# VH-VL binders against Protein FAM180B (FAM180B): the designs that were tried, part 19

Target 1, 160 residues: Protein FAM180B (FAM180B), of Homo sapiens (Human) (q6p0a1)
Amino acid sequence: TQPHAGQPMDSTSVGGGLQEPEAPEVMFELLWAGLELDVMGQLHIQDEELASTHPGRRLRLLLQHHVPSDLEGTEQWLQQLQDLRKGPPLSTWDFEHLLLTGLSCVYRLHAASEAEERGRWAQVFALLAQETLWDLCKGFCPQDRPPSLGSWASILDPFP
Key: E = the ipSAE of ESMFold2; O = the ipSAE of OpenDDE; V2 = 0.75 times the mean of E and O plus 0.25 times the DockQ between their complexes.

## First folded at step 10 (VH-VL; framework fv_masavibart)

Design g4 (from g1 with light chain G31K; at its last look DockQ between E and O 0.58; V2 from the best seeds 0.00; counts 0 for: pae E 7.5 > 2)
Fold by OpenDDE, look of step 10:
Structure g4 (fold): chain C 160 residues (1-160), chain A 121 residues (1-121), chain B 110 residues (1-110)
Amino acid sequence: as target 1 above (160 residues)
Amino acid sequence: QVQLVESGGGVVQPGRSLRLSCAASGFTFSKYAMYWVRQAPGKGLEWVAVIWYDGSNKYYADSVKGRFTISRDNSKNTLYLQMNSLRTEDTAVYYCARHGYEGDRYAFDIWGQGTLVTVSS
Amino acid sequence: QSALTQPASVSGSPGQSITISCTGTSSDVGKRKYVSWYQQHPGKAPKLMIYDVSNRPSGVSNRFSGSKSGNTASLTISGLQSEDEADYYCQSYAGHNTYVFGGGTKLTVL
């Protein structure tokens, strides 16, 4: 029974417009305007007009097709990030993807009705945050080792 | 064929409990969020509860919160509604509905035939 | 959540066009494109007729069309037929995985 290696989703079919990141200020404005989780665990832009803008459409596509919609997918992405830890800094695109995935975790953590699920999302969020620090630390920190967020993870239970 | 079939409706007294079931067929049940929607006799539609595709999250209308429990068994392709502490106001046809998830669809694209729940003394 | 506002009834003759309005607020119909319309015949389950303001599911007649302006969505039925006699409900996404329905409109074909 050969394990069906999940074919890497051919990133080629999502049209060329996703490759160029928007200005950080624009992305911040889009995110600040409000996101919501749907019943499928996907993040959506709340405002239709905003979502219809070019930056809004780009963000929509990222949220729908690149940000994992479940814990398993998020954990898989985390594993990939961990595998990349010893490599060069992430591309701007991959870094954006990491940040959006982290954001998604926060929304899921908040939406979670069960303590166990909340705990799992909190853990994944903390690990993603750690990977963010790893990436940002590359070439800047002694031995390329960022500080451990272990002590901070206990504080990041904002949702009793 | 894509189909939803409700069952478990009947006549019950106030304060009693009833469990509704909705059997899904013709589609991958575990990929869809499911809703219960009710319609009182001669009245409009009212959403009752929603459950996420994996059962991880549940939401309820204020009118049923604390009394009703939505659940699903994806291995059996079945949606459930446990109704406790039933009231006369809960008298309605109860529909299970699939939340459409093709593209940007935010609608109930498949409905069951409904099952009648009558709460009467 | 306050129901969306629909006329209680509308009527038309065969071959005519009729429009049913659905008025919400800036937090539902006005904010989102997720407005749907359902047809319900007596003793039957609702049937999705329009989703996302103006899209038709497969198998729905092109006589049915949807639009939105401001906080009001509209269902137009052109070339009215006797089989169109039914109750029509609008629905809007209200956020937080919740939906709001209109009060329903009874369409009578004269």
Scores: ipSAE 0.442, ipTM 0.801, lowest interface PAE 1.3, mean pLDDT 87
Fold by ESMFold2, look of step 10:
Structure g4 (fold): chain C 160 residues (1-160), chain A 121 residues (1-121), chain B 110 residues (1-110)
Amino acid sequence: as target 1 above (160 residues)
Amino acid sequence: QVQLVESGGGVVQPGRSLRLSCAASGFTFSKYAMYWVRQAPGKGLEWVAVIWYDGSNKYYADSVKGRFTISRDNSKNTLYLQMNSLRTEDTAVYYCARHGYEGDRYAFDIWGQGTLVTVSS
Amino acid sequence: QSALTQPASVSGSPGQSITISCTGTSSDVGKRKYVSWYQQHPGKAPKLMIYDVSNRPSGVSNRFSGSKSGNTASLTISGLQSEDEADYYCQSYAGHNTYVFGGGTKLTVL
């Protein structure tokens, strides 16, 4: 059930493998194996066998080069996403980037040792979750009621 | 010349406090996570604490949790260890150490000379 | 926090090879490849000899090598010399931003 486990990684590939997203089942296996933050602020795969596979190397590159590793970078990306609300749904690559950034925030929230830092990461995570919900419901959500717990409750309650 | 120099060790009574400093030179201090490691006389090495490169997160060995605080000032290239409520079992040489860069992560690649802390009544 | 297990002492004659073991658990040594070895002479700071199980930093003799099998890492010193007489510590990352050392092994060159 682990499609790339135990197979040699093509380390001689010139392309590096970043152009196309991995299949969802491969991504699930990598995330199920577990990620962890190191003390340099980099998120990486715990399982060394999976990390050495082509999909593992791709995820590592995404986490280290395309997912922001600090609050300022995450807030800048969030603002760019908010500017894109009126456009078409995100590309598969941009949506993957959004999900991995949100996942990174969860790990950083959990790792935060001070309450103020936890609060800042929690706020950014909530806003990224809102952008995720917005992108998933583009074309179906009211433009004047952005997705939130309150907004979603209003959508489910019919008009009186 | 990459160098770490500890200072602030001395003799104190149980229940008192000390503050250790570690001056870093020869590398970009704000790029690296930093450690404190101690060694009781005639004993082995014991990890004490780690602080992330930007000071955002700090972690401690169970033996010192709640009593010791690691901190850093990246503008002064200095690492600190505030030691409160000292006990006789805290008697040790205290080393600061540098976290390995991406290729040798989770290793202590550069060490200071150590500073002796003696806790005795 | 659990310590890694090392023999208390090991000895060998000049020119021999000797191996120092370091046994941990599946969650530190077994699963993670972040095992390091340090040499410490009396009165000196530890020196990194091996990282990531088997890699040598620049300036470390190729007489020092490392390996891992299961939950046990090993440091091998070939061509023993009198200056190799020291204490040796293994160290691993134990996850959750915690770090563990072995109890140390005193190497005596006879």
Scores: ipSAE 0.012, ipTM 0.612, lowest interface PAE 7.5, mean pLDDT 81
ESMFold2 (binder alone), look of step 10: mean pLDDT 90; pTM 0.925

Design g5 (from g1 with heavy chain E102P G103E; at its last look DockQ between E and O 0.58; V2 from the best seeds 0.00; counts 0 for: pae E 7.5 > 2)
Fold by OpenDDE, look of step 10:
Structure g5 (fold): chain C 160 residues (1-160), chain A 121 residues (1-121), chain B 110 residues (1-110)
Amino acid sequence: as target 1 above (160 residues)
Amino acid sequence: QVQLVESGGGVVQPGRSLRLSCAASGFTFSKYAMYWVRQAPGKGLEWVAVIWYDGSNKYYADSVKGRFTISRDNSKNTLYLQMNSLRTEDTAVYYCARHGYPEDRYAFDIWGQGTLVTVSS
Amino acid sequence: QSALTQPASVSGSPGQSITISCTGTSSDVGGRKYVSWYQQHPGKAPKLMIYDVSNRPSGVSNRFSGSKSGNTASLTISGLQSEDEADYYCQSYAGHNTYVFGGGTKLTVL
């Protein structure tokens, strides 16, 4: 009995309002206003009024349906990013998704009560950051190799 | 039907240990954070512990911290409360409760019928 | 954590409206919208009646309403019925993944 690979949720039905990213300034304002990580592993916009706005609703949908709610999902997304490493630069949407996933990792690091969990999220965060650099370097860096974050990862133990 | 059923309650002496179980049915257990709440006889409700949906994070009331351990087995749809170093003050009906999701945030939307724990000399 | 403050008891006649208060601090009721109310009949488990200050779960009568002002949340029961006789508890998220209940209010229908 082959394990039913979870059908990729058909992104088509929720897809209309999510296609174009909001202006970076608007997204920054939304994120700056505050997010919260719930006990379900989901990120939410803390301000409901803000969340009810068009940009807020878009972000809400991204956070709920596209940002992974667990470590396994995050690792899967990371693997996909790594597979795309040799390809063209990420789409604006995929890049946004990468950044939001990285942000999610930070919240999870902060929320983690156990050192092992913190370590796991820190590792994934570092790897996502590396993928971000890979993407940003595409077509711009010599030999398309970004600088190693290895030295920075040792400093980014924000939660010893 | 969504249901929670507590078990494992009984009479124990101070300093002893007891393990409670809560069997979940009628919903995808692994998607929900779960709680323990207790009620001493003739008293109010007291939050005891919370565990995240995947078991990654656990938090406790100060009254039970270091003595109680909340855990879950998502493959068995079961929530647990390991209670060590029991005290007379731990005498209560213990309820398991589900986190309200997605709309009922930080509320307990489903409750079991509870199981009585009596700590007496 | 200190329990939220509720009146020990309230009473009303059938058809009347009653209000139960729940007073906390700026770190719980005052600072967050995550206030819930529970009804508990004798020998029964609590039932969620209100969440997020003012929202009703499916199947809860519209006679139950919630509000908040400052550090005080309120449950109002309109058109009081004999079946409403129960204990009522408020609950709030207190931050840092902690939760707090009120001391409970006994409602008597006269």
Scores: ipSAE 0.240, ipTM 0.732, lowest interface PAE 1.6, mean pLDDT 87
Fold by ESMFold2, look of step 10:
Structure g5 (fold): chain C 160 residues (1-160), chain A 121 residues (1-121), chain B 110 residues (1-110)
Amino acid sequence: as target 1 above (160 residues)
Amino acid sequence: QVQLVESGGGVVQPGRSLRLSCAASGFTFSKYAMYWVRQAPGKGLEWVAVIWYDGSNKYYADSVKGRFTISRDNSKNTLYLQMNSLRTEDTAVYYCARHGYPEDRYAFDIWGQGTLVTVSS
Amino acid sequence: QSALTQPASVSGSPGQSITISCTGTSSDVGGRKYVSWYQQHPGKAPKLMIYDVSNRPSGVSNRFSGSKSGNTASLTISGLQSEDEADYYCQSYAGHNTYVFGGGTKLTVL
């Protein structure tokens, strides 16, 4: 899971200041720190030491204020993302928001006690994953043929 | 004045059913997860069930899973416990409790006074 | 569901300090900060005394304090008074929407 020394990862989008990317480090902290879903539907960082770090405090703010806590809020955010398909790639902020919302759906899918609820969260997760692929593909994929989760998405649909 | 009041306890025979109610007042009921906790005579406290603030998720202790159903009606500020297939081991005082959100995420900050359920032949 | 382990009883003299232990596992007391303590007088509902290991709700005397080390949480009552005579329960969140209580400790003020 850690990069090997000497393997280059070059990007032509680098420019301007000396600022490092925040999104990959946030994703690593999520995988390591672990998250849990409380009885109010709020996702929070399980490891208090990591929660106290600068990346942990930023993640907590994102989880508390910007990641939807229920299905209706998640669907509203999904609609906004779909409205942005034709535009430029998402800002770093919006992309982090998209990834964290997708991660939140995974936790809610696993927490769901009934198959019907699991199906609804799985559907939303699949659509968020599609939006993620679409955004990553901007500038590299044909505009009239979006990336597909076809057969994988049908596995996630509990109501064929 | 925050208050929880349980009702519906009584004496029943094994295999029968009871429905407990918990009336909430003095707070916005729909913002809080709710719990049932029981205490057999002369024994300690035992968590029974939890229901999330919107009723979307319900979880049970293994001792009651498949027999008890927790539910809520946020329009009536009322929590319920449907108890089916009652056993003598279910004899206890049943408390409803509120979790301490946002500060006491996993603690029970407000309790009712309890209602006694006695299951005997 | 496994119960948390508490001593069955503890006693102390007025004005002294006593400590009640609550031993769990790495998946509840040891690995999480969600330990609470309840005081229960005979015939009454439990009252929250300590939450999140060491925090005191408003209206609870600062004679009550909490701590943990490893898989063991502790409730300490200083300046022991006759009204402190009650049953005390610890409780932890064990993850996955599961809650566990200790067996209870009867505190006797001699």
Scores: ipSAE 0.012, ipTM 0.609, lowest interface PAE 7.5, mean pLDDT 80
ESMFold2 (binder alone), look of step 10: mean pLDDT 91; pTM 0.932

Design g6 (from g1 with light chain S36N; at its last look DockQ between E and O 0.30; V2 from the best seeds 0.00; counts 0 for: pae E 8.6 > 2)
Fold by OpenDDE, look of step 10:
Structure g6 (fold): chain C 160 residues (1-160), chain A 121 residues (1-121), chain B 110 residues (1-110)
Amino acid sequence: as target 1 above (160 residues)
Amino acid sequence: QVQLVESGGGVVQPGRSLRLSCAASGFTFSKYAMYWVRQAPGKGLEWVAVIWYDGSNKYYADSVKGRFTISRDNSKNTLYLQMNSLRTEDTAVYYCARHGYEGDRYAFDIWGQGTLVTVSS
Amino acid sequence: QSALTQPASVSGSPGQSITISCTGTSSDVGGRKYVNWYQQHPGKAPKLMIYDVSNRPSGVSNRFSGSKSGNTASLTISGLQSEDEADYYCQSYAGHNTYVFGGGTKLTVL
């Protein structure tokens, strides 16, 4: 019995409102208000009123259906990003997805009770950050090489 | 049919250990967080512990912290409660419960029938 | 963890409406959406009656309703029937991935 890999919910059925990112200021306010990682490993907006707004609802859908909920899914997304590294800059949607995935890693890193899991989430986070820099450097950095975060990753053991 | 069945209850002396089991059926067990809730005779419900769907995180009530261990085997669709250093105050019917969810709405939606643990000298 | 505060008992006649209160703090009932109500008959397991303040699970009678005002959640049972005689418990999130029940309310149908 093959583990039902969660079929990517066909992005087509979740209405057109997910395709365009909200204004960065709105997204920042939503994220600043706080997220919560529940017992199901899902991220939620803490403020119900905020979550009920149109931007809040959009973020909710992204967090529940598009942001990977496990390490394996996150690693798969990372691999895809790495494959896209030599291509054009990410779309605004993909870039948003990258940032939200990075954020998700932080929450999961914090929630992880086991040192090994923490280490894995930290590594994935660092790699996602590196991919972010790769994307941002496209067309701007000499030789299209972003600065290495290697020295920073060693400092980011925020959870000994 | 969705069902939870507790087992492993019995009579034990103070300081002894007991392991409870909860067999799940009728749903994808590995997708749900699970709880233990207990009820002392003639008393109210008391939350005991929660375990995440993948077993990655566990939390306990202060009354059992350091003595009880919640665990699960998703391959066996079974929830466990290892109870060590049992006290007379631990005497209760122990229920396993499923974390039900509808979006961001959560409750204990499925309960077992419970298993009685009696700690007596 | 401090239990949520419920009346020890309530009573009503058949056909009447009764309300059971559940009072918490701003960190639980007042601050979180997760107020649930459970019915428990003698010698039986609890049954979910209301979740998230006011939602009924499938198969629960529409005679059961829930509301919240400030730090107090309320379960209302309309058209009281003899089968409604049971213990009722509220439950909420207590923070830090912990959960809390009310002390329970015994409902007697007169």
Scores: ipSAE 0.134, ipTM 0.703, lowest interface PAE 1.9, mean pLDDT 86
Fold by ESMFold2, look of step 10:
Structure g6 (fold): chain C 160 residues (1-160), chain A 121 residues (1-121), chain B 110 residues (1-110)
Amino acid sequence: as target 1 above (160 residues)
Amino acid sequence: QVQLVESGGGVVQPGRSLRLSCAASGFTFSKYAMYWVRQAPGKGLEWVAVIWYDGSNKYYADSVKGRFTISRDNSKNTLYLQMNSLRTEDTAVYYCARHGYEGDRYAFDIWGQGTLVTVSS
Amino acid sequence: QSALTQPASVSGSPGQSITISCTGTSSDVGGRKYVNWYQQHPGKAPKLMIYDVSNRPSGVSNRFSGSKSGNTASLTISGLQSEDEADYYCQSYAGHNTYVFGGGTKLTVL
């Protein structure tokens, strides 16, 4: 992660301290193959080396503080998001929380061995996806016309 | 305040069964994964089993797999270890232990005082 | 019987610092931050002293510290006192719901 050989890493930055580029490839690697559910039902980063990177530490903080560890906690958070539909767009932090909670549902859906459990996680994921689309429309749609709010749990339906 | 109390240990013959209990108090039992760890007299600690917070998954050390069953009753705040087909090498103090309080921690942060199981003919 | 290697014994005089090593593999100690240390006095239950390599639970003296380099974790006890005489175990999570302890180290305060 060093730039030029021999360059000092404590060079002066206008208006702040040392800054290094984000590592989007590392974040993608962390999300794609680097997470696992633990015995507490929480997502965590498997590889300590990846977890120690700047993106890994940020992701761990988000997972520790914002992603519910079970279905009931996820449903409670979903209700809070639905109560906020008429408010301003979510902060960057809360939007990342929403996305990571959705990702958690995908991991739990994949890990579920029983069709009923898969169905419950799929439904919650669909509702989180709807909240995501709603929030994007708040800040993006010039007419402020929300997307369809219908419940389409079948969008995650596995093939029979 | 936070407490784990094991019971059900005793002297049994090889091939017999025994059930251990661990009563939990002072914390929300249903939020924590739980463990059994054993220690043969004069020997070190050996992990035996883990059960997830909701009882959905159970895992065992190879030395007990197929003979021992971990279970929990979250309504009674109680952890169990059913030990079948006991062998002399299962002789140990059996501790129940609580999983550390966050997902980045795989520590056993609260321990009971243990219950002695002696398997001898 | 253990997958993690600890010295069988260490000793030190009151006031000294001592270090107990715990050597594993890249699959447990080296590649994960889940190295924990327990103190056990004779006839007593183990007590968690250090978790996740270097963190102290509430109520554990700052004389206890932990570190890791490569596949080796270390517990350091500074200002050695007679009550530190006990067995010390390292423990890790090796993935796939597998938990391993070191063989234990008997600390003697001379």
Scores: ipSAE 0.012, ipTM 0.559, lowest interface PAE 8.6, mean pLDDT 79
ESMFold2 (binder alone), look of step 10: mean pLDDT 90; pTM 0.932

Design g7 (from g1 with light chain H96R; at its last look DockQ between E and O 0.66; V2 from the best seeds 0.00; counts 0 for: pae E 9.4 > 2)
Fold by OpenDDE, look of step 10:
Structure g7 (fold): chain C 160 residues (1-160), chain A 121 residues (1-121), chain B 110 residues (1-110)
Amino acid sequence: as target 1 above (160 residues)
Amino acid sequence: QVQLVESGGGVVQPGRSLRLSCAASGFTFSKYAMYWVRQAPGKGLEWVAVIWYDGSNKYYADSVKGRFTISRDNSKNTLYLQMNSLRTEDTAVYYCARHGYEGDRYAFDIWGQGTLVTVSS
Amino acid sequence: QSALTQPASVSGSPGQSITISCTGTSSDVGGRKYVSWYQQHPGKAPKLMIYDVSNRPSGVSNRFSGSKSGNTASLTISGLQSEDEADYYCQSYAGRNTYVFGGGTKLTVL
């Protein structure tokens, strides 16, 4: 019985309100207000009133349907990002998705009760950060090579 | 039919260990976080432990922390509670409960019938 | 975590409406929409009656309704029936995937 790979929900039906990112300031305010990781591995906006706003609803949808809810999904997304590394800069949407996934990793790292899980999330976070640098360096860095974050990965060890 | 069935309860002496099981049926067990809730005789409900849907995270009430271990086998659709160093205060009916998903959020939407654990000298 | 505060008992006659209160703090009942109510008959498991303050699961009678004001959630049972005689527990999300229960309320139908 093949594990039903969660069919990518057809981004087309939910897609109208998700296409354009909100103003960075609005997104920052939403994130600053606080997120919570539930028992299903989903991130939620803590403030219900905020979550009910148009920007809040957008973020909610992103967190629930686009941000991976587990390590495997996150690793898959990371692989996709790595595959895109040699291509053009990420779209604004994909870049937002990358950042939110990174944020999700931080919450998961903090929530992890087991050291092994914490270590795994820390590693994935570091790799996502590296991909972020890859993207940001496209067309700007010498030979399009970002600095290595290898030394930074060691700084994530104290988070447990 | 969606169902939870607890087993493994019984009478034990203080300091002994007991393992409870909860068999799930009628739903995709691996998609749900599971809880243990207990009720002492004639008392209210007390949250005991939670395990995430994939078993990656576990949390315990302070009253049982360090003594109880929650686990699950998703291939067997079974939730477990290993109870060590049992105390008289642990005497209760132990319920397994499903955390609601897809609409019944942040509540226990399915409960087992419970299994009685009696800790007595 | 301190239990949510419920009255120990309430009573009503058949056909009447009764309300059970559940008082918490701004960190639980007051700050979150995740208040639930459970009915428990003697020797039975709890049954979810209300979730998210005011939502009814499928199969729960529309006689049961929930509300919240400030740090107090309320369960109202309208058209009280003999089968409603049970213990009722409120529950609130306490953060970090944990929950707190009320002390329970015994409902007697006179």
Scores: ipSAE 0.410, ipTM 0.788, lowest interface PAE 1.4, mean pLDDT 87
Fold by ESMFold2, look of step 10:
Structure g7 (fold): chain C 160 residues (1-160), chain A 121 residues (1-121), chain B 110 residues (1-110)
Amino acid sequence: as target 1 above (160 residues)
Amino acid sequence: QVQLVESGGGVVQPGRSLRLSCAASGFTFSKYAMYWVRQAPGKGLEWVAVIWYDGSNKYYADSVKGRFTISRDNSKNTLYLQMNSLRTEDTAVYYCARHGYEGDRYAFDIWGQGTLVTVSS
Amino acid sequence: QSALTQPASVSGSPGQSITISCTGTSSDVGGRKYVSWYQQHPGKAPKLMIYDVSNRPSGVSNRFSGSKSGNTASLTISGLQSEDEADYYCQSYAGRNTYVFGGGTKLTVL
């Protein structure tokens, strides 16, 4: 099982309630309601009433403050993940951020109106998916045969 | 103070081109999406185009798609509208406007005073 | 054409309250809460009066209020003053980077 990441409780702050991971069934229900990108490049929950619930507020904060919102930030985090391939599996907290970052790339790929930007997001998504498979395989897969998702070029044409 | 100032309007004949500029000051331009909105004389407001904060994505009203191009230069704090193949129905005051941030998202919270484009033969 | 329907004009006497309606569809006004209202005096740029259905920007009088029921948003101006005489536009975000305005309502203070 992956280690659980958490924040110490503090009677003078609200930090602990905003840092806990969501249960998978609650996360699935919120994501089923749908996400959308706004014109400032921020990903948020489409249903504003769901966004105002406690689980929705947590997901909103994760999307706004902890999941990279631009290509440069995503590429920087991808490099950090690649540098950590030889280490232990990611914490539950960091793995959730990895999955949400991958999901955000899909939305940004769909929203991109220029081929160069579309291609950049597609490449980053493929590499994040590889890092996800790599982390899931730690301890069970041969270390000399890392997982591969093939080429994103055959799936998408970023330069039509 | 926060300010938007349009320029580049004028009188042109149908089929010709104009480029509008919008100079922004008093805020961090590169954090905000920007709009063009137009208003024909004596008529209502019509959204024309939006450009994302970094210029990566651009969207247009159907009435101008394929003829108008929105762009921005964040190093110059300037928004642009390239208008090609102008038609008489494009005659309007053109406003640049700022997309709301945080609580007023999808609203047009700051407007310029507008620049008049007249397309007539 | 705009997708949102407003009355062409409304009128009221000083001190009264008036309401301007803005009717859209379940895809914009009904299904989302990104409804805004703008005031425009002749020859001037529009000014944001209400956003997110019912919120006022700083510096906008509390005489202006907004609400929504179903596919219809409403702007209410209480304590009507001569300076309120202007055109009023509703605007909605309809998703997928699509923005729609109402046709405008001319408010006459009698």
Scores: ipSAE 0.006, ipTM 0.589, lowest interface PAE 9.4, mean pLDDT 80
ESMFold2 (binder alone), look of step 10: mean pLDDT 91; pTM 0.930

